# Miniprotein binders against q96jn8r1131to1294: the designs that were tried, part 22

Target 1, 164 residues: q96jn8r1131to1294
Amino acid sequence: TLEFLENHGKNILLSNGNRTATRVASYNQGIVVINQPLVPQLLVQVRIDFLNRQWTSSLVLGVITCAPERLNFPASACALKRAAWLLRGRGVFHNGLKICEKFGPNLDTCPEGTILGLRLDSSGGLHLHVNGVDQGVAVPDVPQPCHALVDLYGQCEQVTIVNP

## First folded at step 14 (miniprotein)

Design X64
Fold by ESMFold2, fold request of step 16:
Structure X64 (fold): chain B 164 residues (1-164), chain A 83 residues (1-83)
Amino acid sequence: as target 1 above (164 residues)
Amino acid sequence: SKEDLAKKLIELYKKALELMEKGDPEEEIRKLLEEVVKIAKKTGDLYLIDYAKLALEEFERGDLDDLRYYIKLALLYAKELLK
């Protein structure tokens, strides 16, 4: 079963059998990782449960290629300077630098109830799904193994892993 | 305004880079980066705040390569905000 990994940001509380992550303080320290690497055709989905509109930006979604079990995560995903591909706002970022100006929706405007999904295709391309709809390839040929990551950043204070 | 504050951040980051290239006293660079953090907080923009905090933290660790890296990210982000 898919769960959030026990190694996570300092401000995260896991609940619901480790399928729900809540950021309980501040605006950051909210990185969580799915407990299994992505494999072809595995669809990892999270629902945005709670947004706090006090903050200016929202969640980040993506992958890391370092083994996550013992990593010291930075306070915010924007500080992942190696081995990371992230969907942030409307852009795609690799190791902190924008590599694509627009892909999919603006994550900063996704409302509560939005279901966001990640999967690898047979060529190693990373796909984003939004409310069940494949948005296409965000990142071609991601190195494997890679691990799905969510940063409960800014407005985003709770997400839950949901089944496809 | 937030735009005026972002322009000021760009100026301060550029000055910090100039001081680092010349090998100027660490106390002057630290004062600039502390001012950057104060101005970033006034913007209320979380990424401006995070990049400013990361830059100061890397300076305090003595990691000048990572300091330059986060200044680069901050400049790119601030310039996109002004477009």
Scores: ipSAE 0.837, ipTM 0.925, lowest interface PAE 0.6, mean pLDDT 93
Fold by OpenDDE base, look of step 14:
Structure X64 (fold): chain B 164 residues (1-164), chain A 83 residues (1-83)
Amino acid sequence: as target 1 above (164 residues)
Amino acid sequence: SKEDLAKKLIELYKKALELMEKGDPEEEIRKLLEEVVKIAKKTGDLYLIDYAKLALEEFERGDLDDLRYYIKLALLYAKELLK
């Protein structure tokens, strides 16, 4: 089953069989990684459960290609300097650098209840799904194996892994 | 305003890079980066804050390449805020 790994950001509390991640302090230190590698045809989805409007920005969603069990997570996903493809706001980032200005909906404005999904296609393209709608290829060729990463950042204080 | 602070941050980051290129005393660069962190905090913008902190951390670790990297990211982001 899909769960968040026990290796996570310092401000994260896992619950619901490690399927729910809650950031219990500050605006950062909220990175979590899903246990199973993202393989073709597997749709991994998380639901935004709670937003705290006292903060700006929101969750970052993406993948990492390094071993997640031993990763020393930085305070925020924006600090990842290698092996990271991230969706932040409307941008796509690779190792911190923006490689696409506008892609899909703005993650910073997704309301509670939004279901965000990641899926690899047969060609290694990383797709973003929003409420079940395929938004297209965010990253055309992602190295495998890779793991889905969620940074509970800013407003986003809780997410839950949901089945398709 | 946040815009004014962002402009100031851009200036300070450019100054930091200049000092690094000239090989100026590390203490001057340190003070500058600490000021950047303080100003970033005043903006309330989380990414301005985080980039500033990352820059200072890399400087303290002595990794000038990564320092330049995060200054670059900070500059790009700050400039985007002004668009």
Scores: ipSAE 0.849, ipTM 0.934, lowest interface PAE 0.6, mean pLDDT 95
Fold by OpenDDE base, fold request of step 16:
Structure X64 (fold): chain B 164 residues (1-164), chain A 83 residues (1-83)
Amino acid sequence: as target 1 above (164 residues)
Amino acid sequence: SKEDLAKKLIELYKKALELMEKGDPEEEIRKLLEEVVKIAKKTGDLYLIDYAKLALEEFERGDLDDLRYYIKLALLYAKELLK
């Protein structure tokens, strides 16, 4: 069963069998990691449950290749300076640096109910899925094993892991 | 305006890097980074704020390499806001 790890950002409370993450304070400290590593053709999806529109920006989605159980999570995904490939807004970031200017829809404007998915293909390409639609390869060659990461940032205050 | 503040942040970050290269007193760099945090907060832009906080934290921790790194990220982000 896919769940969020107990090692998470300081403002996160887990519920629903650790399948729901809620940021209960401020706009940051909301990083969560899914327990099972991504393997080829496994689609991992989260649904945006609640947006607090008093904040700007929104969730960051991506993968890390370091051991998530031992990771000391920073306040925000932008602080991850190693072993991180992230989708933020319309950009793709590697260790904090933008490597692609425009990819897929703008994550900052995805409404509640949007289902975001990550999937590795057989060549190690990381795909983004939006409401079941494959947006293509965001990162062409991701080291394995890697774990899906969600930063409940800014507007995004709650997400739930959903099955395909 | 947010744009004006972003420009100011860029200037201050560049100055911070310059001071670091010159080996200026730590206190001067500290005060500069604290000012960066204050200005970033005025923008209301969450990432400007977070980058500024990260920079100050790394400085306080004594990791100048990471400080430079986060200043770099902050500069890139701030410049993008001005496009």
Scores: ipSAE 0.863, ipTM 0.939, lowest interface PAE 0.5, mean pLDDT 95
Fold by OpenDDE base, fold request of step 16:
Structure X64 (fold): chain B 164 residues (1-164), chain A 83 residues (1-83)
Amino acid sequence: as target 1 above (164 residues)
Amino acid sequence: SKEDLAKKLIELYKKALELMEKGDPEEEIRKLLEEVVKIAKKTGDLYLIDYAKLALEEFERGDLDDLRYYIKLALLYAKELLK
């Protein structure tokens, strides 16, 4: 089954069979990685459970191509400078650099209950799904294997892995 | 305002890069980066804050290439805020 790895940001508390991640302190140190790598046509989804309006910004969603079990997580996903493709706000980022200005909905404004999904197509394109709707290809060719990454950042305090 | 602070941050980052290029004393660069962190905190913008902290961390680690990289990211982000 899909679960978050035990190797995670230091402000994360895992529960519900490691399917729920809760950031219990500050606004950062909230990176989690899903245990199973993305394979073509597999849809991995997380639900935004709780938002804390005390903070600005929200979760970052993407993939990494390095070994997640050995990764020393930085305080925030924006610090990942290698092997990282991330969706932040409306932008797509590669190793910290914005490679697309406007893609899909603004992740910073997604309300609680929003279900966000990642899926690789047969050509290696990374798709974003929002509440079951395919938003298109965010990254055209993602190296494999890769793992889905969620940064519980800013407002986003809790997410849960959900099945399609 | 946040925009004014962002402009100030941009100036300070550019100055930091200049000091690094000239090989100025590390203490001066440190003080500058610490000021950047303080100003970033005043903005309340989490990414301005995090980029500033990352820059200072890389400087303290002695990795000037990564420092330059995060300054670059910070500059790009700060400039976007001004659009």
Scores: ipSAE 0.862, ipTM 0.939, lowest interface PAE 0.5, mean pLDDT 96
Fold by ESMFold2, look of step 14:
Structure X64 (fold): chain B 164 residues (1-164), chain A 83 residues (1-83)
Amino acid sequence: as target 1 above (164 residues)
Amino acid sequence: SKEDLAKKLIELYKKALELMEKGDPEEEIRKLLEEVVKIAKKTGDLYLIDYAKLALEEFERGDLDDLRYYIKLALLYAKELLK
């Protein structure tokens, strides 16, 4: 089954059979990674459970191509300088640099209850799903293997892995 | 205002880059980056704060390539806030 890896940001507490991640302090140190690589038949979905609107900016969603089990995560996903493709706010970022100004909804405005999904298509394109609706290809030809990553950043204090 | 603070951050980052290009003393660069962290915290903007902290951390590690990288990201982000 899909679970968050035990290797995660320092401010994360895992619960619910490692399917729920909660950031229990500060605004960062909240990176979590899904325990299986993405493959075309796999849709990874998380629900935003709890937001604290006192913070600016919200969660980051994306993929890393490094093996995640022993990776030393930075405090925030914005410091992932290699092997990372991230959806943040309205933009798509590769290794910290914005490569697309607008893709899908603004993640900083997604409310509690929003279900966000990631999958690869047969060409290695990374798709975002929002509440069951495919938003199209955010990133073409992502190297494999890659793992889905969520940074419980700023406003986002809890997410739960859910089934499609 | 947050806009005034963002403009000040841009000025300080640009000055730090100029000092680094000239090879000026580390103490002046450190002072600028420490001031950047203080001002970023006053903005309440998490990305301004993170980039400022990352820049100072890389300076303290002696990693000038990563320092330049985070200054670049910070400048891009701060300029977007002013538009």
Scores: ipSAE 0.805, ipTM 0.910, lowest interface PAE 0.8, mean pLDDT 92
Fold by ESMFold2, fold request of step 16:
Structure X64 (fold): chain B 164 residues (1-164), chain A 83 residues (1-83)
Amino acid sequence: as target 1 above (164 residues)
Amino acid sequence: SKEDLAKKLIELYKKALELMEKGDPEEEIRKLLEEVVKIAKKTGDLYLIDYAKLALEEFERGDLDDLRYYIKLALLYAKELLK
């Protein structure tokens, strides 16, 4: 079963059988990782449960290719300097640098209740799903193994893993 | 305004890069990066704040390559805000 990994950001509290992550302080220290690598046919989905719109930015969604169990996560996903492909705002970022100006919706404006999904296709392409709708290939060739990552950043204070 | 503060941050980051290239005293560069953090916090913009904090932290660690890296990210983001 899919759960958030026990190694996570300092401001995260896990609940609901480790399927719900809540950021309980500040605006960052909210990185969580799914406990299994992405494999073909695996769709990892999270629902945005709670947003605080007083912040300027919201959650980040993506993948890391380094082993997550003992990794020292930075305070914010924007500091992931290696082994990271991230969907942030309107863009796609690789190791902190924007590699695509616009892909899918603006994550900073997704409302509570939005279900965001990640999967790999047969070629290693990373797909984003929004409320069940495939947005296409965000990253064409992600090294494997990789793990889905969510940064409960800024506005985003709670997400829950949901089944497709 | 947030735009005026973002323009000021760009100016300060460029000055920090110039001081680093000239080999100026670490204390002058530190004070400049501390001012960057102060101004970034006034913007209320979380990425401006995070990049400013990361830059100062890498300076304090003596990692000038990572310092330049986060200044680059901060400049790219600040310019995007001004579009």
Scores: ipSAE 0.833, ipTM 0.921, lowest interface PAE 0.6, mean pLDDT 93

Design X65
Fold by ESMFold2, fold request of step 16:
Structure X65 (fold): chain B 164 residues (1-164), chain A 83 residues (1-83)
Amino acid sequence: as target 1 above (164 residues)
Amino acid sequence: SKEDLAKKLIELYKKALELIEKGASEEEIRKLLEEVVKIAEKTGDLYLIDYAKLALEEFERGDLDDLRYYIKLALLYAKELLE
């Protein structure tokens, strides 16, 4: 079953069979990773459960292409300077640098209840789904294996893995 | 206010890069980066705050390449806020 890895940000509490991640302090230290690599036909989906709008930015969604089980995660996904492809705000970032100015929705404005999905297509392209709707290719030809990553950053205090 | 603080941060980050290139004293650079963190915290903007803290952290660790990396990310982000 899809679960968040036990290796996660220090402010994360896992619950609901490790399918729910809650950030229990501060605005960061909230990186979580899905326990299985993305493979064809696997759609990883998370629902935004709780937001605290006092913060200026919200969750980050993406992939890492290095093995996540023993990785020493930084406090925030913005510090992932290797092996990372991230959807953040309005843009797509590779290792901290914006490579696409505008791709899908602004993640900073997604409300509670939004379901965000990641999958690979047959060419290795990374697709974002928003409430079941494919937003197209965010990143062409992502190296494999890769794992889906969520940073419960700023506004985002809880997400839950959901089935399609 | 946030825009005025972001403009100040851009100026301070550019000064930090100049001091690093000149080989200025560690005390002078550290004092500047500490001021950057203080101003970033006043903005309430989480990415301004994170980049400032990451820059100071890498300076304290002696990692000038990562220090320059986070300064560049901070500059890019701060300039976007002003557009």
Scores: ipSAE 0.820, ipTM 0.917, lowest interface PAE 0.7, mean pLDDT 93
Fold by ESMFold2, fold request of step 16:
Structure X65 (fold): chain B 164 residues (1-164), chain A 83 residues (1-83)
Amino acid sequence: as target 1 above (164 residues)
Amino acid sequence: SKEDLAKKLIELYKKALELIEKGASEEEIRKLLEEVVKIAEKTGDLYLIDYAKLALEEFERGDLDDLRYYIKLALLYAKELLE
């Protein structure tokens, strides 16, 4: 069963059997990680439940390859300097630096109800799904094991893990 | 305006890099980085704010390599905002 790990950002409260994450303060300290590593054929999906438009930016979605259970998360995903590939706004970032200018939709404009998915293909390519539609390969060869990560940043105050 | 503040941040970050390279005093560099945080907060832009705070934090830890790293990220982001 997919759940968010109990090791998470300090402003997160977990509910709904650890399948729902809510940021209850500020704009950051909202990193959450899925409890199972990605494997080929596993689609991890989250729904954007609530957005607060007073903030300028929104959620970050991606993967981290270091062991997540005891990791000391930074306040914001933009400070992940190691072992991270992130989808942020229109870009793909590796360890803080943009490696692709535009991939998929702009995450900062995804509305409430959007379902975002991550999976690995048979070659280790990381795919983004948006409302059930495969956007293609965001990162061609992600080291394994890796875990899906969501930063409930800025506008994004709640996400829920949903089944495909 | 947010555009004017972003331009000012770019100038301040470039000056911070110059002071670091010239071996300016810690007091002078700290004062400049604190001004960067203040201006970033006035923008209301979360990434400008986060990068500014990260830069100051790394300076206070004495980590000049990470300080330069976050200044680089801040400059890249601020320039994208102006395009």
Scores: ipSAE 0.817, ipTM 0.913, lowest interface PAE 0.7, mean pLDDT 93
Fold by OpenDDE base, fold request of step 16:
Structure X65 (fold): chain B 164 residues (1-164), chain A 83 residues (1-83)
Amino acid sequence: as target 1 above (164 residues)
Amino acid sequence: SKEDLAKKLIELYKKALELIEKGASEEEIRKLLEEVVKIAEKTGDLYLIDYAKLALEEFERGDLDDLRYYIKLALLYAKELLE
């Protein structure tokens, strides 16, 4: 089953069989990685459970291509300078650099209850799904194996892995 | 205002790069980067804050290449805020 790895950000508390991640302090140190690597046609989804409006910005969603079990997580996903493709706001980022300005909905304004999904297509393209709707290819060719990453950042304080 | 602070940050980052290129003292560069962090914190913008902290961290590690990289990211983001 899909679960968050025990190797996670310092402010994360896992619950619900490691399917729920809660950031219990500050605005950062909230990175989690899903245990199973993405494979073609597998849809991995997380639901935004709780937003704390005290903070600005929100979760970052993406993939990493390094071994997540040994990764020393930085305080935020934006610090990842290698092996990272991330969706932040409306942008797509590769190793910290914005490679696409406007993609899909603004993740910073997604309300509680929003279900966000990642899926690799047969060509290695990474798709974003929002509430079951395919938003298109965010990254055209993602190296494999890769793992889905969620950074509970800013407003986003809790997410849960959900089944399609 | 946030915009004014962003402009100030841009200036300070450019100054930091200049100091690095000229081989300025580590203390001078450190103080500048610490000031950048403080100013970033005043903005309340989390990414301005985090980029500033990352820059300072890389400087303390002695990795000037990564320092330059995060300054680059910070500059790009700050400029975007002003658009």
Scores: ipSAE 0.859, ipTM 0.938, lowest interface PAE 0.5, mean pLDDT 96
Fold by ESMFold2, fold request of step 16:
Structure X65 (fold): chain B 164 residues (1-164), chain A 83 residues (1-83)
Amino acid sequence: as target 1 above (164 residues)
Amino acid sequence: SKEDLAKKLIELYKKALELIEKGASEEEIRKLLEEVVKIAEKTGDLYLIDYAKLALEEFERGDLDDLRYYIKLALLYAKELLE
């Protein structure tokens, strides 16, 4: 069953059988990781449950290629200097640097209720789904194994893993 | 305004790179990076704040490569905000 790992950001409270993550303080320390690596037949989806629009930015979504169970996560995903491919705002970032200026929607404007999905295709391409709609390939050749990651950053205070 | 503060941050980050390159004292560089953090916090912009804090942290660790790396990220982000 898909769950968020117990190894997570310091400001995260897990609930609902570890399928719901809530950031309970500040604007960061909110990194969570899905407990199973992505494989082509697996669509990992999270719903944005609660946003606090007082903050200037929102959640980050992506993958890490390091084994996540014992990593010491940074306070914010922007400090993931290695092994990370992130969808942030309108862009795609690899290890902190923007590699694509615009892909999919602006994550900073996605409302509560939005369902965001990540999936690998048969060629190792990373796909974003938005409310069930495949946005295409964000990253054409992601190293495997990789795990889906969400940073409950800024505006985003709660997400829940949902079934397709 | 947030825009004026972002322009100030760009100025300060460029000065920090200059001081680093010429081997200025640690006290001079630390004072400048601490001012960067204070200005970033006034913006209320979370990525400006995070990059400023990361830069100061890497300076304190003595990691000049990572310090320059986060300054680069901060500059790219700040310029994007002004466009």
Scores: ipSAE 0.823, ipTM 0.918, lowest interface PAE 0.7, mean pLDDT 93
Fold by OpenDDE base, fold request of step 16:
Structure X65 (fold): chain B 164 residues (1-164), chain A 83 residues (1-83)
Amino acid sequence: as target 1 above (164 residues)
Amino acid sequence: SKEDLAKKLIELYKKALELIEKGASEEEIRKLLEEVVKIAEKTGDLYLIDYAKLALEEFERGDLDDLRYYIKLALLYAKELLE
């Protein structure tokens, strides 16, 4: 079963069998990692449950290739400077640096109820899914093993892992 | 305006890098980075704020390489805001 790891950002509370993550304070310290590594053809999906309009920006979605159980999470995903490929806004970032300007929909404007998915294809390409629609390859060759990461940042205060 | 503040941040970050290169006093660099944080907070932009805080944190930790890295990220982001 897909769950969020107990090693998570300081402002996160897990519930619903660790399938729901809620950021209960501030706008950051909201990083969570899914327990099972991404393998080809495994679609991992999260639903945006709640957006707090007090803040700007929204969740960051991506993968890390370091050991997630030992990772000392920074306050925000933008601080990850190694082993991180992230989707932020419409951009794709590698270790904090933008490597693609415009990819898929703007994550900052996704409404509540949006289901976001990550999937590796047989060639190691990382795909973004939005409400079940494959948006294409965000990262062409992701090192394996890797784990899906969600940063409950800014507006995004709650997400839940959902089945395809 | 936010744009004016972003321009000011860019200026201050460049100054910070210059001070580091010239071997300026720790106190002078610290004061500059603290000012950067204050200005970033005035913008209300979460990433401007976070990058500024990261820069100051790395400086206080004594990791100049990571400091330079986050200044780089901050500069790139601030410049994008002005596009």
Scores: ipSAE 0.863, ipTM 0.939, lowest interface PAE 0.5, mean pLDDT 96
Fold by OpenDDE base, look of step 14:
Structure X65 (fold): chain B 164 residues (1-164), chain A 83 residues (1-83)
Amino acid sequence: as target 1 above (164 residues)
Amino acid sequence: SKEDLAKKLIELYKKALELIEKGASEEEIRKLLEEVVKIAEKTGDLYLIDYAKLALEEFERGDLDDLRYYIKLALLYAKELLE
């Protein structure tokens, strides 16, 4: 079953069989990684459960290609300098650098209840799904194996893995 | 305003890069980066804050390459805020 790894940001508290991640302090230290690697046609989805308007910005969603069990997570996804493809706001980032400025909806403005999904296609393209709708290829060729990563950042204080 | 602070940050980051290139003292560069963090915190913008902290951290670690990396990211982001 899909669940978040025990190796996570220090402000994260896992619950519901490690399917729910809650950031319990500050605005950062909220990175979580899903246990199973993304494989073609596997749709991994998380639901935004709670937003705290005290903060600006919101969750970052993406993939990493390094071993997640041993990763020393930085305080935020923006500090990942290697092996990271991230969706932040409307941008796509690779190792911290923006490689696409306008993709899909603005993650910073997604309301509670939004279901965000990641899926690899047969060509290695990483797709973003929003409420079940395929937004297209965010990253055309992602190295495998890779793991889905969620940074509960800023406003986003809780997410839950949901089945398709 | 946030915009004014962002402009100031851009100036300070450029100054930081200049100091590094000129071989300025570590103390001078450190003080500048600490000022950058303080100004970033005044903006309330989380990424301005985080990039500033990361830059300072890398400087303290002695990694000038990663320092330049985060200054670059900070500059790009700050400029985007002004668009």
Scores: ipSAE 0.858, ipTM 0.936, lowest interface PAE 0.5, mean pLDDT 96

